# VHH binders against 5'-3' exonuclease (pol), part 46

Target 1, 302 residues: 5'-3' exonuclease (pol), of Buchnera aphidicola subsp. Baizongia pistaciae (q89ad1)
Amino acid sequence: MIIYKKNVNYLLIDGTSYLYRAYYAFLKFKNNFNKPCGAIYGMLNMLRSMLLKYPYSNIVVIFDSPQKTFRNELFIPYKKNRPKMPNDLKEQILPIHHIIKHIGIPIISIPHVEADDIIGTLATKLYKKKYFILISTNDKDLAQLVNIHIHVLIGTSNIVLDESKVKKKYGIIPKLIPDLLGLMGDNSDNIPGVPTVGKKTALILLKTFGSLENIYNNIEKIPKCLIKKAKTIYNNLHTYKKLAFLSQKLATIKTDINVNITTKKIKMLPPCTTEISNFFLHYKFYNWNKLLKQGLWLKNCK
Below, E stands for the ipSAE of ESMFold2; O stands for the ipSAE of OpenDDE; V2 stands for 0.75 times the mean of E and O plus 0.25 times the DockQ between their complexes.

## First folded at step 20 (VHH; framework vhh_6fv0_2)

Design u7 (from t8 with T50V E110G; at its last look DockQ between E and O 0.57; V2 from the best seeds 0.00; counts 0 for: pae E 2.5 > 2, unsure alone 64.3 < 65)
Fold by OpenDDE, look of step 20:
Structure u7 (fold): chain B 302 residues (1-302), chain A 124 residues (1-124)
Amino acid sequence: as target 1 above (302 residues)
Amino acid sequence: QVQLQESGGGLVQPGGSLRLSCAASGFTFDDYEMSWVRQAPEKGLEWVSVISYSGSTIYYKDSVKGRFTVSRDNAKNTLYLQMNSLKPEDAAQYYCARGWYFYDSSGTWGMDVRGQGTQVTVSS
């Protein structure tokens, strides 16, 4: 039973992750006007759940921007394997932002910056102030941010990744996750890694040498450390050294984005019940409107 | 290069009407939400209206609801703002902006691209 640390100061929500989850979960959900609104409904449902589960936490929702990022510039194929956002989902973004704002949850979206990097930067800043941060996301790569003050909640589940759980799941400590992905690649993001180096091999190397850099500093020792395909792996590591480090860089979440995000700027505001009600009525969320009027929809009245 | 160019501003009497236009170039217009923002003398920048990429979702500042109408023509890469029943308090430099980004909870909105603006003056 993962003991939820009762004292989460900040809950950083990967809004983009939530958005896609909501969209696919409620794909057939339409309003009375036959307009897709499943993403809106799903997003609100998840956010409500978080508000109820973490009533004393400051919640922040972070979204991707539509613009290209530094990763696109570094590696053109980056995330090109991902389908474009469907139009019916795209149309739901503005209403989602609108309602989240009126719920009183701060939203952060920065042009040309990925949500992950915003989360990483914000989490790091808050960490330095000795706050405890919980990151809610379905992207397991964010586990690289995990430390004694930063944990990762898998989506809206009750699964929380601390350092021990990350080690158990990945076989390495959080800070080496980018190194691992640099070696083995990440198909979801179209990060290449080193050819023929799989997860098992990567883990052996990282456990033996401690880092990607140290692997290459000791590259001549590789054949002695591997039982299978040692020569092939050695050769590929040599040949694709640049690619390995590029892959690592692509997989590394930035924690030093130059953004002026202060604790004051990410403070939750009181909800605007009138606007929320109007929104619910517009989308025919009558049950939620009823709960709202009864004071039962939002329990986080910060 | 991404460019936004506003036009249609001018001097009108209270109760008058103006139609602002914004010509967009250098990007895929229908991939972005578009916004109108304004800045009155000695006041900060404030948002006026936002429209989704297809125009199916629109939001207005409360003070302009019922008087202003935002629209877009994606075929022409143009954003419009019909302003009716203009009031002295509507006088401002009006800007067209690409996207609508939340920067902080204080109400500060981030815009990645904004035009040079067009001046709207309301005076008897």
Scores: ipSAE 0.746, ipTM 0.888, lowest interface PAE 0.7, mean pLDDT 91
Fold by ESMFold2, look of step 20:
Structure u7 (fold): chain B 302 residues (1-302), chain A 124 residues (1-124)
Amino acid sequence: as target 1 above (302 residues)
Amino acid sequence: QVQLQESGGGLVQPGGSLRLSCAASGFTFDDYEMSWVRQAPEKGLEWVSVISYSGSTIYYKDSVKGRFTVSRDNAKNTLYLQMNSLKPEDAAQYYCARGWYFYDSSGTWGMDVRGQGTQVTVSS
């Protein structure tokens, strides 16, 4: 029996993040009808890797929904610069949901609620019950959720980020990531921040004052010797105060979404091997079907 | 506002056929997966079928495979369910739904809008 050193009770997977990574990693994969199936293959490959690495963890996949959220109502340009999902990726969503179900992994998706807020709420509820949670995602924003029992795996990294590793990697503690983005903004999500305040200046301000609120309560004490163009920065901080706090609010992951998510809905079920095999044969994943029949696709240890 | 209006239900003898329609309005129909679900008396909602936004991928509940056919006409914003070889156990209120429902038997997480339904009754 191989005993894994990581003590992870729940593995929360950012499914939308995985979906895009899988799609772009396998753009040239096509099925029998010259139609793309690379997102299906890549998603299964990544999920299998997690199933094998964390065989005793309860795994849950969380997806975004296409509907508008409170952030879109709060700030119309929010995520406006993101391209729409490619049609050939959109085509692969239903098969991906179908196979994840038959593997026995629960899927959570809530209309009008971003996956980040579902993950934040679930992780926080499980943390309060003294469980250990690993979040797997490409979204660096989720690092704000890290604490002593919530850790994050970002991208293809083998390194699980705890509190100290978040501080080393991002220059601030996890809970201040929304404050950092409130100042510097986030081009990928079209979060504005404060004009002329970049990452370097924002980190100096947060190191000096400890929070966005404290920066503004002490705005006259800005250390002019440490900050280039301090007069411009001061003027913009003053002029764009409401925009800074709007940006912070946009970047803050909710942990208190009022939804009925029960332990039954997040509990894994036994795999349906016959349906998985039929799926693998349909997409010509013959090597995986061989491994499945040998009992090796889902487990490689005891 | 988003609306789904089912029609085409009625009384049919065992072995008969019925065609359900669902007219969609208030949203871009082509952007969504669509589902048929049903509810018999004193039972919970039961998924029947799901169809991808383009119609290229379709899944059915095992008990209706080969007898029911789901389709969509994106130009008319309409979802259809052709029901052949009807059995008494198919009698239910049938609902058109935006999203999917087959994840598990408690399946509310993939469905955000449902119509008022149309009644299907199977009796001699």
Scores: ipSAE 0.437, ipTM 0.773, lowest interface PAE 2.5, mean pLDDT 84
ESMFold2 (binder alone), look of step 20: mean pLDDT 76; pTM 0.763

Design u8 (from t7 with F111M; at its last fold request DockQ between E and O 0.60; V2 from the best seeds 0.00; counts 0 for: pae E 3.3 > 2, grease 24.3 > 24.2)
Fold by OpenDDE, fold request of step 21:
Structure u8 (fold): chain B 302 residues (1-302), chain A 124 residues (1-124)
Amino acid sequence: as target 1 above (302 residues)
Amino acid sequence: QVQLQESGGGLVQPGGSLRLSCAASGFTFDDYEMSWVRQAPEKGLEWVSVISYSGDTIYYKDSVKGRFTVSRDNAKNTLYLQMNSLKPEDAAQYYCARGWYFYDSSGTWEMDLRGQGTQVTVSS
């Protein structure tokens, strides 16, 4: 499917993903007061890029909350391998929220709910209303949401994943990505998967049997379909069945979070140029302020 | 275990001052942005001020700018709101809240923790 930028009704941005990307991209970026502001700058730079690239799309930014989620309750080690947010990044969150708001972009952050689940839920709701949704994220796991109405933009790049590209990239269709991760695990999120089952083996099994459930329904056939370490894999699949399904569950993005998010609530507002200018001046973003005054910073605004 | 407790409210005349305090317990205080919100009679909950975890960044509702000052002492797990030049329209139940999480484009926000509040009355 050929996607035209003007046909994107909603652009859902993984704000947390953007935040960390911005932070690491501009680690040494400081203002005249020697205060770290690289995440702020980077975030704005990326958002500006999106606003310019998708001028007719309704943009929504979704952030994680610091509270524990159901995944932490299900599996204590979940994301425990992630480093704590640095203090200098933490301090930049409030300004980022502030400026995004004044740019006119709706922000969603819900306590005890991960951004991915908010995105999944919102995308699903919008999909049901026959909108086309583009999800911008650096998290590969969101590819599981891809269908004919939901595509994934890799960060701020021009690479868009449709069903065909997901299959090409991951070797599996979008809906089976959780199954794949259930088998092989996900080190990024500290999802265990089944020991000794790697990506290649997982793909073979899923292609052969069609789903994690069907793999286990046909578990006795596993030694026959695998060439290497068939016995070991069989034994591990059998032993760690619960872990496989737990891993699948952890890797599955929720699409049914009980939140009242309407199209009205996520509608972009006109930018407050005065507040934006004040913000730029405060952080000594003089070039951007100049562009703003010239009407060039936010081009093609609705 | 996790708790916020406001204090310092009372009755003052217009032009008077009050200093509110919020004692936090049961969580790592400096991991969170903190907010003051208020609810006047027959009105909805409105945001008053927010302060970053270190106190380096602060925002105020326009109507309270120049009159109210938010601060925090992370060593004491306490949030403060100095209210000067109080007006009748400032009368409300004041709450401290953990975090400031946006819900929608209208400025609706969510919080996972809020105190019981302290009453501020302004009357001649």
Scores: ipSAE 0.731, ipTM 0.885, lowest interface PAE 0.7, mean pLDDT 92
Fold by ESMFold2, look of step 20:
Structure u8 (fold): chain B 302 residues (1-302), chain A 124 residues (1-124)
Amino acid sequence: as target 1 above (302 residues)
Amino acid sequence: QVQLQESGGGLVQPGGSLRLSCAASGFTFDDYEMSWVRQAPEKGLEWVSVISYSGDTIYYKDSVKGRFTVSRDNAKNTLYLQMNSLKPEDAAQYYCARGWYFYDSSGTWEMDLRGQGTQVTVSS
C-alpha cells in the first residue's frame, strides 16, 4: 500500500552493517547444535522483512572484503581502532552467504574494495539509468550519496533520508558530508579531521563558505563572531590543511570503482525452496520451514 | 609473495581415490574461506566445494557430495581435497582459491586468488 515502497526499483543492502546488527541483536541465540546462530537468524529475519516490505524491488546485498583498501594505504591508522570481528560471528558468514544466494538475492563483494564504494558506484550507475534506489545501512556516511532518486534508510527507524531530511539531520546538503568529515573527523573510522574542530564549528564554516576548498581559499575571512576560539581554529586549519583534505578523501565514497557490474548480474533469481528448506532444517528453524512449505515465508517474492 | 600451489593430481582408475593438497603462503591463511574449483577440457570453471576459515562449515556441489571431503590444516597453511569413488566426469584441472566462489551465482563474487592447478585424470 505505501506508494514510496512500490516506487523503489533497487534496494541496496549494506550486508556488513546488517551482519553486525543481527549478531548483537541475537547474541545469546543458540540452536540445539551447540553453535551460535544468532547472526544467521537475525540476518534472515531482516532480509525477509525487506523482501515483504519491498516486493517490487530488486534487492542486492553488498559485503566488505577483509583485505586492505586504498584508504589503508593512504592513511595507515584508518579503521585500526575497530575491534577484530568476533570469531563466532566470523563462523556465521559462510552460512549467511549460502542462504542469501539460495533465496535468490545477488551478493556483491570485491577484494580490496569497501562495500561503501561498491554501493556508491552501483547506486550512481543505476541512478543514471533513471532508477530509484534505496540504500539500507547503519553507516551514516552513506547519506552523502543521497540525491533526488537515491535515498538512505539508516538503522531500524523506518525514516527514509531524502535530500531535505539529510540537510535537516546533518545541517548540510549530502554532497558536503565528506567536507564535514574532513574538518571534524570520524572517530569510528579513525579519520582524524582538524584538531579542535568539532561538528558545530565545522557546520558554521561550511554554511559560511560552502565547501572545504572555499574555506581554505577564504581562510583570512573567518568571522570571529560565529566561531568561538577563532584564533585557535584559524591556526589549526592552517597547520593541518593537508590532514583536512586527507580526511575528506578518506570520507569520500567512490562512485567510479572499475568493475563490470551489469544489471543482469544484479537481478534477483527465483528462490531455491529445497535448499532453503534444507538450511532451515539444518539450523532447526522449524517454524520458518513450516511457513516456507505453506508458501508464507517468501510471500510475494520476485 | 601471496601464492597458492596445488599438488597431488594424477591418473586414477574409475572408483579410485586421490588426495589433493594446496599450500598457501604470503598471507594469513586462517583469515580466509577457501574453495576448490575445477575445469575440464573445453569447459567452463566449475565450483566444487568451500570451507570456512575454521573448517567447521563446508558446502559441496551436489554431484560430489558424499564422495569428496574438503579439509584444512591451519597450522600447516594447507587445504586438502580427498576424492573418493572417482568418475570420468571428475577429470579436470583442479584449483584451490581464496574466498567463496560460485561461478554460476547471481551477482558478482570476484575470485581473489587461485593457484595454477593440478590435473586429475580418470581412465578406464
Scores: ipSAE 0.458, ipTM 0.786, lowest interface PAE 2.4, mean pLDDT 85
ESMFold2 (binder alone), look of step 20: mean pLDDT 78; pTM 0.786
OpenDDE, look of step 20: ipSAE 0.717; ipTM 0.883
ESMFold2, fold request of step 21: ipSAE 0.393, 0.297, 0.301; ipTM 0.759, 0.708, 0.711
ESMFold2 (binder alone), fold request of step 21: mean pLDDT 78, 78, 77; pTM 0.779, 0.775, 0.772
OpenDDE, fold request of step 21: ipSAE 0.720, 0.730; ipTM 0.879, 0.882

